# VHH binders against Octanoyl-[GcvH]:protein N-octanoyltransferase (lipL): the designs that were tried, part 17

Target 1, 288 residues: Octanoyl-[GcvH]:protein N-octanoyltransferase (lipL), of Kyrpidia tusciae (d5wvb5)
Amino acid sequence: MKQVEWDDTLWSRWPTWRLVVEEQPGTIEEKIARDQAMGRRVAAGGPPTFRLWVNDPCLVVSRRDIVQGLRRGGDPPREVDGLPIRVRSSGGTAVPHGPGVLQFSLVVPRMDRVGMEEVYRTLCRPVEAVLGQRGWRAEFGRVAGSFCDGAHNLVVNGRKIAGTSQSWKGGLAVPGSRNRGYILAHGTLWVRVDPEQAADWLNDFYEQTIGERPIRARASTSLHLLPGGEGVDVRQVIAETANVLESAMGPQVKLERVRALTDEEISWGREGASETDPRRVAYGVDRP
Short names: E, the ipSAE of ESMFold2; O, the ipSAE of OpenDDE; V2, 0.75 times the mean of E and O plus 0.25 times the DockQ between their complexes.

## First folded at step 9 (VHH)

Design h2 (from f1 with T50A Y58L; framework vhh_nb_b201; at its last look DockQ between E and O 0.33; V2 from the best seeds 0.00; counts 0 for: pae E 3.3 > 2)
Fold by ESMFold2, look of step 9:
Structure h2 (fold): chain B 288 residues (1-288), chain A 120 residues (1-120)
Amino acid sequence: as target 1 above (288 residues)
Amino acid sequence: QVQLQESGGGLVQAGGSLRLSCAASGFTFSDYAMGWYRQAPGKEREFVAAIYSGGSTLYADSVKGRFTISRDNAKNTVYLQMNSLKPEDTAVYYCATEYFETEKVYEDYWGQGTQVTVSS
């Protein structure tokens, strides 16, 4: 099995990183907004951060998903099949959140001479390594009909297992920024997801917004459906990912492992939670 | 290198009008949505208006019917015509682009801002 390479990532770019294995409570919208809260801290001089977290059931969509629905003349949906819909700050298309879905987030200072490919490699390398330890070789790739498709998603044996996206924010858009802002990258790994049910949720959303049902259930898979994956759960994958990252960093990079964001970041997440509301994104309603 | 430069701000009496301009460079202007945002002293930055590549528009409720966003793709310029101005419209106005890249990367760009002051 091919060894995971770290030399083509940003992991050695800074001497100190924060690893958040999140255990803090929060609403679905607060947990989404914490990625931006981490970005705000990093832009203000905090260490680059990698966050492992899980949300409660919802669908998370991009601003483009909402805007495309507005072009058809309908109100943005707030829910589909009982799942709340929330908007993230990064690109891509709709993804599910829930207890069987691992969210992994990366925030680094925005800077020149870094490309999106380096950022995607940095985001995904810890997960690639964990999957490799279990005998599953993940590669970047497209899978037509999969959720959040693109060339930098993770694919195992021709089926998508994780979707990824990024948000690059300039310093003017980030309160208290000392840098040119931050780069945020997200990943959504399907650990225990029913692909048929997920496709129904995603397609119900797209039917309501663009009048299409583009998601094919067979284009994606979940770790629990892979050979040897039947007993896998998200907590196991989180622990394995944290351990792999600690091992890979070695003595030259200090990895500060914590279970909680700072109180300030939690407060900023609460402050920003309303910006995830599809109606607020669509209509520009002032903050409450 | 993406660059956005606003102009056209100033002091105006309540009920008056101003037209803001935003000159853009460093990207294929006609392919992207352009927007205006504003920030008043002591307040959060808020959305004002957007215009999409196909010409459709979106406005904040507070400015509907008074403000008109437009674009001139030949000049790579976005305009905000502001009519019936009120003192609560006083703010720094920022031009911004929503930049949808291949491979699901969002990148935003902002101008330096232009001050609009509406006296009562």
Scores: ipSAE 0.193, ipTM 0.643, lowest interface PAE 3.3, mean pLDDT 85
Fold by OpenDDE, look of step 9:
Structure h2 (fold): chain B 288 residues (1-288), chain A 120 residues (1-120)
Amino acid sequence: as target 1 above (288 residues)
Amino acid sequence: QVQLQESGGGLVQAGGSLRLSCAASGFTFSDYAMGWYRQAPGKEREFVAAIYSGGSTLYADSVKGRFTISRDNAKNTVYLQMNSLKPEDTAVYYCATEYFETEKVYEDYWGQGTQVTVSS
């Protein structure tokens, strides 16, 4: 029987996956809430889920980013050059979102036998495949000066093209557990992003928070800047990613493709939504 | 090893008060945000309150004005003062850390939980 060829990933670990394809942009609050909702569903016994989505323009920062700024004094900025800053409850550091950035999320049950590396490989394999189809080899690697830098960036020709992070939430998703959890892995692929502009936004944020401008525009690239990618858009990459997933799955792995989470799931996300305003995160929502 | 242990739960009448405590060990307590969550039977776990390393607090809308989260870094303890309790507050309450980061992996840790029952 034909099996998933991605042997170093988790794709073959479960017989059923949900693929959520959200082509329409939305508010960061809504979009983040949906990742959380997906987590809750998976923790509750739902199938592992891969989500492709796009967001309105904003700078998404972590609580860590906010805290680091506070330690050095000053108010957390709410925007940079008109770009809203929003806080997420996830790993990593500041990441620009917008119409030219493909977001991709992976949710799997939190299990002790699941490793960080496997999760990152699972998360990125579809995107790697898409890039490969376009003639570009993407590899994991650190890129100094890149946004949200880490060992599991996707790098093409020495430049970061995708950033990644994970959040492990709740307890082990084992039978009988009262505190079932999930792993949320998130990636951003630059499809049509101006690295100079992105760097400026990020650096403005970091200058205001930690007094530094650590981001180098040249550290990152975008798919539209690669040879043969000039006409690419996020919708196209979404379609390609979905196709490569479907093609990669064997008969024993079912992909249930949906356009959106259920209303019930969406409601879960809203109920558990954390504060996204950086100043409210910093100073407390109970303060006038 | 990160450990969280809740205490202070029990049975209380509506309108009453309880104070939950969570003793933490195995990490630099003062550097991390602490939070309280709760899970009622048949319902999903929900956020209740958080207190960050800087002392800022966050509350769920359902508990605002009634619950107060605080921390004592010297005792490695986070507290949840619950006033004006309602039957709807009945749940297992869990103490949690917000995040531990390794290679951009944020991981939370949870206590075993303490039962809070509010009778009508």
Scores: ipSAE 0.338, ipTM 0.713, lowest interface PAE 0.7, mean pLDDT 88
ESMFold2 (binder alone), look of step 9: mean pLDDT 84; pTM 0.849

Design h3 (from f1 with A33D T50Y; framework vhh_nb_b201; at its last look DockQ between E and O 0.41; V2 from the best seeds 0.00; counts 0 for: pae E 2.2 > 2)
Fold by OpenDDE, look of step 10:
Structure h3 (fold): chain B 288 residues (1-288), chain A 120 residues (1-120)
Amino acid sequence: as target 1 above (288 residues)
Amino acid sequence: QVQLQESGGGLVQAGGSLRLSCAASGFTFSDYDMGWYRQAPGKEREFVAYIYSGGSTYYADSVKGRFTISRDNAKNTVYLQMNSLKPEDTAVYYCATEYFETEKVYEDYWGQGTQVTVSS
């Protein structure tokens, strides 16, 4: 019998998973908010979900990024070099989105004994597998000067190729709970990104908010810059990721592949989209 | 460790007022936004009011004009002044915050709640 080989992940914990290979159009804000919408569904009893998606060019920042900027005075920027700035609900710091960046999101019920480390491993395992198939070994590690740096970056040859973060919402998702919650984990894989340009955008943001330029272009890499990756595009990587997941799942784990969220979930995303404005995050409805 | 503890709930007649307090500890209070939520019997938990670290506020439509959220950073306390209370406001009220954990993790923290009962 075929078994799930990823024993150190959560993939075998639930018998059914949803795989969203997103084809649904949307604004930058809507696409960001869809992660939260998926979270609401999972918290309500829906199957854990893995999402592959791509956003239009923008700089996505965390609430923390906005707060840190406010502490030093000044309004949060709405754009950098023409790139719109939007706030996500997941943790971490500023990351660039665009056609060359693969977004991958994981939503699982907030359960007892589900730990941060396990969630990161679950999130990244498919991407690790894809990189492995291409001849590259990715490992967790910190990379000083990289964007959204942490212990759970995916690192290839000493350079960050993917960033990750988590958001834990609500309470335990157990029967009888009045505050069912979820864990949202988000990753970003650079497939066709110019590290120099990305660094400039990020540094411009940080200079405007905290008066620093902390990002080093050489701290990160992109798949197209790796040997054998010159012709790679995001669409290919999406397909490969989906295939890896399908092949890794045993008969005991059903992976339901969909192209879009439900209409209801999409509607929830629209509500969340309104909260992605940096100024709204900073000042709420009433600006002081 | 992040801790939130609500107080000030009780029984009040319709049209009356209550003031809830939430004492916070275990983190730099002034750096974080705070929120009030409520849950009525048989219903889902719903948003009530939010106060940003900068002092700006946001309210649910159902309580706008009647409830006021405020904070005292020196006391690490967030308040909810509830005026013109209605039976529909009966619920357990919770204080919450999103704390910035290590390793790029945001986590919600909640108090145990305080019961508010509004009689007709």
Scores: ipSAE 0.437, ipTM 0.757, lowest interface PAE 0.7, mean pLDDT 90
Fold by ESMFold2, look of step 9:
Structure h3 (fold): chain B 288 residues (1-288), chain A 120 residues (1-120)
Amino acid sequence: as target 1 above (288 residues)
Amino acid sequence: QVQLQESGGGLVQAGGSLRLSCAASGFTFSDYDMGWYRQAPGKEREFVAYIYSGGSTYYADSVKGRFTISRDNAKNTVYLQMNSLKPEDTAVYYCATEYFETEKVYEDYWGQGTQVTVSS
């Protein structure tokens, strides 16, 4: 029996981490913008933070996804099949949000000589550990035709289960500045998702933006479809993730578990919510 | 590797004009969007103007109609023409490129800034 290793991650890099098991209400766009709000706090000296959260149903896309539609001369879509479309600050491609989809976010101070691969390992190791406790082995890997594909997404039994992306923000790059910025990494884990339904939503979006239907339903899976996963739900996975983190952190790393971001972060998320609108990302203002 | 260098700042009377330049190197300039941002003393950095690699532009409400962003891909340079300047425009101006992407990671790069001071 082998437990996951933590030595190749950033978890021991700081003496204190904040673990947010989010229970705060908010609109779809406010919840997305809270990742940047956490970044703002970490850049200003707050503790590195890991956030476990769930959004209401929507599609979340990258800026690249929006720009591709602009190159074809069309307005960015605002929704597909009744699902609102919102833009996140990290790279990659479209992912679904909703009650069966766990969002996990990591924010650390931006640092010299730390690489994106180490950040992806730090983001994903808690999820790898939870999957391992259930007998599922996850590995980084590409699966052609999967949502948000790349070399650092999680794969179980040859199918993608979680997509990941990052946003590195430098703040002010001036002499004498103490604001070094932040690194945000974000993952989307399919706990209870129908891969055919998700592929339809994602492909409808891409058909409207790039004229292609690149997502293959068979390239992805969901925890509830894995052997032994029939009864799994997002609240169970959240609780298990919090527990594995608490167990894995030794006496050298304090993990402060909270259910809420600070009042300032909530306010900053509210202020930043409009920046998730595809039309604002495309044109700098909202359009009807 | 990526280098951004602003120039063209200075002291100007209210109602006057300045043209800022940002020379870029270390990447394929024509593939990337460019932006201008500013930070006034004691304030947070704010967005000013943005130009896509394809040439479309957008602006903060506070500068619309007065500022024009443009680019010259042959010279690897982005410009900010600032007309009808007001004391409220006083700030350090930064050029930046955002959304440089490797393996689904967006990363930004910033210049060192140029001071613009608008008197009276």
Scores: ipSAE 0.451, ipTM 0.778, lowest interface PAE 1.9, mean pLDDT 86
ESMFold2 (binder alone), look of step 9: mean pLDDT 84; pTM 0.848
OpenDDE, look of step 9: ipSAE 0.390; ipTM 0.708
ESMFold2, look of step 10: ipSAE 0.383; ipTM 0.714
ESMFold2 (binder alone), look of step 10: mean pLDDT 83; pTM 0.844

Design h4 (from n8c with Y34M; framework vhh_podentamig1; at its last look DockQ between E and O 0.41; V2 from the best seeds 0.00; counts 0 for: pae E 2.5 > 2)
Fold by OpenDDE, look of step 9:
Structure h4 (fold): chain B 288 residues (1-288), chain A 119 residues (1-119)
Amino acid sequence: as target 1 above (288 residues)
Amino acid sequence: EVQLVESGGGLVQPGRSLTLSCAASGFTFSDYAMGWYRQAPGKQRELVAAIYSGSTLYADSVKGRFTISRDNAKNSIYLQMNSLRPEDTALYYCATEYFETEKVYEDYWGQGTQVTVSS
């Protein structure tokens, strides 16, 4: 029997996956909360989930970003050039979101045998495949000066096109555990992003927080800037990603595609939402 | 190995006070944010209080009643819970945040200590 084509990933580890395809943008808070909701569902025994989504324009920063700023003094900015800043409990550093950025999330149970590398491979394989279909080979690699730089950027021709991070939440998802957790991996693919504009926003944030402008516009690229990518939009890439996933799965793996999380799950995300306001994260809930 | 051990939970009547303690080991305690979470039966785990870079954060439901503190010399955090209410009944977890390697954010939680507020 044909196995899942991606042998180096976790896709074959579970017989059923949920694919959430959210084509419509939503509020920043709602979208973030939904990743958390997915995590909770998976931790509770739900199927591992892959989510494709789009966010309203914002800068998503980590708590680390906020803390680093505080160490140098000054108040965390709430916005840059009208772009709202929101804090997420995730690894990495500041990431621009917007209509031209495809967000893709992976949630799997937190288990001892699950490794960081496997999770990143699992997360990125669909996107790699899509890029490959378009004639571009994407590889993992660091890109100095890129946003949220790390070893697991997707790089095309020496330029970062996607950023990645993970969050490991809770305890091991084993039977009987009182603290069942999940792993949330998140990626951003630049589909229609102006690297210069994005760099400016990020640099404005970093200048205000750590007194530096570390981001280089040339360190990153966008799909629409690649040959053959002209005219591409996020919706197209979403569709292509979904198709690649479906094609890559063997007969033993079922992808259940849905348009959104359930109302109940969405409710969970709202109830358990962490503070996302950078000032409140920094100083407490009463800080104006 | 990161370890978090909670203590101080118990059964109390409404209006009473409890102090929870968490002893941490296996990491540089002073470098990381610490917090308390709780999970009531049938409900989602929620943040109760956290200590970040010299600042504290509280859930609205506990603000003014609960106080989180830390003692770096003892690698411990505490949760003073005053004016306890039945709705405060939950398993309380100590947690550490801001573990990061290769852009992996990882938290650790203890086994929890049970707090039951009942007449």
Scores: ipSAE 0.498, ipTM 0.798, lowest interface PAE 0.6, mean pLDDT 89
Fold by ESMFold2, look of step 9:
Structure h4 (fold): chain B 288 residues (1-288), chain A 119 residues (1-119)
Amino acid sequence: as target 1 above (288 residues)
Amino acid sequence: EVQLVESGGGLVQPGRSLTLSCAASGFTFSDYAMGWYRQAPGKQRELVAAIYSGSTLYADSVKGRFTISRDNAKNSIYLQMNSLRPEDTALYYCATEYFETEKVYEDYWGQGTQVTVSS
């Protein structure tokens, strides 16, 4: 009997998925841009893809975060307390990256009548299952004062453990596409993170951009701080997540597990890395 | 179904003018920022001009030469391009974006209209 339901997700929508347990080197901005590179491949007819990865230390913010700072008339910050700042394509607010933080990304074809709720369930179900195997029940929820707050983050015992966001890219993602583009969903799971330190980084960023310190350290937690989580390790969680997916899919869905994106996707990620620069976002792509 | 349809492109000599049009359907037009983007061969797509709720933005390279405008009654935006230069040669795309409160960023794009500035 499954501990987590899969029937209300998109996992059965396609006969083949790619599971990337990423080991490819890259700069922080290249690794961020690989999510868009996966999207480009999926829009062109490649299989829907789930990516498990870890970045070097940085703070990743949304385009909206940059635009809000521009309304106040200042240059966007390039770092906070030595931590570089980079911009992602999805919505939401700032999250930390680093060796204690698991990044999980989902890309599916953009289609009519696929809702954001289905996409969030599809993104998060593997992580929910891994947490459940460890005795932790995660559910969607909002926690005031938490990082990247919203109704579709993962919460354990009233504290946020993962933030999520989406980017729906349409129209012209890839020439010759028979789809309207791709949907990217992204999650940041705190496996071994100090919530006080993370709150300081996030609040220092928001102080510089919107003049506020909205993040409460107690609103969030990390797997290593949960009962039974002392020894938890990001590499172990990655392996467990990959195994849970392989077991849950079985013969009903072919899951092609790989360690690497294609050479073409790596090249596209390198090409797109400059789009993660806060100053490039501010000066070349401002929106009202 | 969201549709954005550009028109008005063509071949013109340097120093001449063109007006691009974009007709939109399938969404509540007045709620969305609208923009013109362009992509020359081998280059990344760049913003040319954007308009939201009466506010406008322009790329530095076109400021003073191009004007964006919006007609909510016709669900359309326009780009008046004056003093065209060869470096303005590109596919010009109409686009919109929509931010949902649940951390979803989404956009829509037209198919583009070619502008070629050459003797």
Scores: ipSAE 0.276, ipTM 0.676, lowest interface PAE 2.5, mean pLDDT 84
ESMFold2 (binder alone), look of step 9: mean pLDDT 81; pTM 0.821

## First folded at step 10 (VHH)

Design i1 (from h4 with A33D A50Y; framework vhh_podentamig1; at its last look DockQ between E and O 0.48; V2 from the best seeds 0.00; counts 0 for: pae E 5.0 > 2, unsure alone 61.4 < 65)
Fold by ESMFold2, look of step 10:
Structure i1 (fold): chain B 288 residues (1-288), chain A 119 residues (1-119)
Amino acid sequence: as target 1 above (288 residues)
Amino acid sequence: EVQLVESGGGLVQPGRSLTLSCAASGFTFSDYDMGWYRQAPGKQRELVAYIYSGSTLYADSVKGRFTISRDNAKNSIYLQMNSLRPEDTALYYCATEYFETEKVYEDYWGQGTQVTVSS
């Protein structure tokens, strides 16, 4: 099998990278806030970081999604179908979290001459390589009716398997930054997800916020539903992704593989966790 | 380029009022959410107030005292700050989130305007 090209990514841009295969305990909201905590550290001079992680079941939505519920005169939803709703501080669209869903996050320093295309390639290349090892060709593309649709989702045989997005944060907004801030890119890969169930969750949320059910279950798929994928699980994909990264870096780039973020990042994640509560976003009150 | 310019900060006594302004340029102003944030020395930045399309959100610490408003014709947002307290002392920023069809989200910030509340 042919190896995936890496020379059009940012992986060689820095001499050291941190690979986090996260095993640290945390609440749903703490784990969400750790992406921004990594951004803060990178902006302050820490190494660029790639994080592989899994959350407990929830839906992660934007502040705009919450405000849309307020405009309809109701309280923002705190849950849908038994799944908690949590809010990220950036823009974007609703995505599922859960044991069958792999989250992969990339944080690099924000600098001149770093483009969004490079960032998407850097984020996705390790996953593309893992899929290629299994005989699945992934490519960037739109799929109408899929979650978080855009031109840089990962698509296999016309169906979306991962949604992606980026957040570029300025240096003035990042405490202790020595750079122009950070770039966070994030992907949500469906490893063992029932597309009908996920579409119901997402549509139930959108019905409560915008009064529409826009998600088509057949626009997306999951790795376990692909030919040859029946036995795949998230732990296998994590291990394979870590191995692919270690193999691809070679001796010129030091890849420090760790199981944990630093104590500072964990503390910053705890500080940011309250900002994920839909009721706090809507009303500024800490409500259970 | 996107540009945000805050003004209206100053030194005031506790219990007094100030109005902050933020003038925006370089984007279609009415299409974007806007917010006021503040940062006291040695502390983390925090949201103060947020507005889009007539909807508003406030931090608990300022509810009932601060009012955010928006004038799309002047490409501006405002923060009316009443009943100021020493703990409101901070550098106040306006900000917007900028996003494109490719799901790349970028924030923009002004340089800030200092508000100092002291007796």
Scores: ipSAE 0.123, ipTM 0.521, lowest interface PAE 5.0, mean pLDDT 83
Fold by OpenDDE, look of step 10:
Structure i1 (fold): chain B 288 residues (1-288), chain A 119 residues (1-119)
Amino acid sequence: as target 1 above (288 residues)
Amino acid sequence: EVQLVESGGGLVQPGRSLTLSCAASGFTFSDYDMGWYRQAPGKQRELVAYIYSGSTLYADSVKGRFTISRDNAKNSIYLQMNSLRPEDTALYYCATEYFETEKVYEDYWGQGTQVTVSS
């Protein structure tokens, strides 16, 4: 029997994990808000959760992106080139969502000795493993000009293939705490994305908000552009990721695989969906 | 440890004024933006006022009535609420947001202070 081999991650810290391979339909806003819904459950004592999901075409931006625009005296845009803009409650900057982009989210209790680095490693290890199985070595690294750039991009052959960010909410998730919190980590893997198109969308957003076009298309790549990846699709990568996790956890860590969040979480997602509007985020109310 | 402590809430009649205070500790206060939020029963938490880099923004519902200010020497922000309405009844929160390095976002909230506007 296999044992957990990812010793530098948080996977072995809890005996039970929830794996959400999402099949539940939802709007763009609902799907974004579901990450926070999972956070609420985890903070309340639910098992840490790993979520695989896909969104409809949109630009997902952070609150930071909104605030930066506001500081320059501009209103947050609601769309670019017909692509809706929605706000997530995580760090980082703008990322494109769509059918060719795999979203992978991690929620763990906010606990003592749980650090940012460990969370990123935990988040990315399954994706790294999948890429490795396909013959590509992914490493953490910055890529100048890439979307949502940071030290914890997944980089293949010098190009960013996945972006990551974190959000830390509330206090320590310990019994008796009145402010139990969670850590949400989010990643995006480009499976079938046109880097040129993505760069254009992102640059349009940044031009409107901060007056710059900082994204370089060649800074990023997509799985289908890698050698041997021409026929890859997001469904395959999801299945491979689930299999890698199951294999890695072995008997020591229980993975409860589900196709949807609970009804309660789904309802929380619906409630949170309204908070993804960039103008509501900016001003507290809807603005035309 | 970051702490935010709200005060100044209470019961007031419509048309009256109230000033909320938030005392902050545990971080370099002057380096961060601060805001007031509120949550009424059965409603979602909403932004009321925010102060960022010396500028301010307000929810449309409070524009012209509420004023946010900060005193860096006292590590405090304030919310002057004039012409209060019943619909302003809510638990009011002080908050700060950290845009940390390595794409990490954090926010901190106080426990809130209750504002009730009623005849």
Scores: ipSAE 0.375, ipTM 0.742, lowest interface PAE 0.7, mean pLDDT 89
ESMFold2 (binder alone), look of step 10: mean pLDDT 79; pTM 0.791

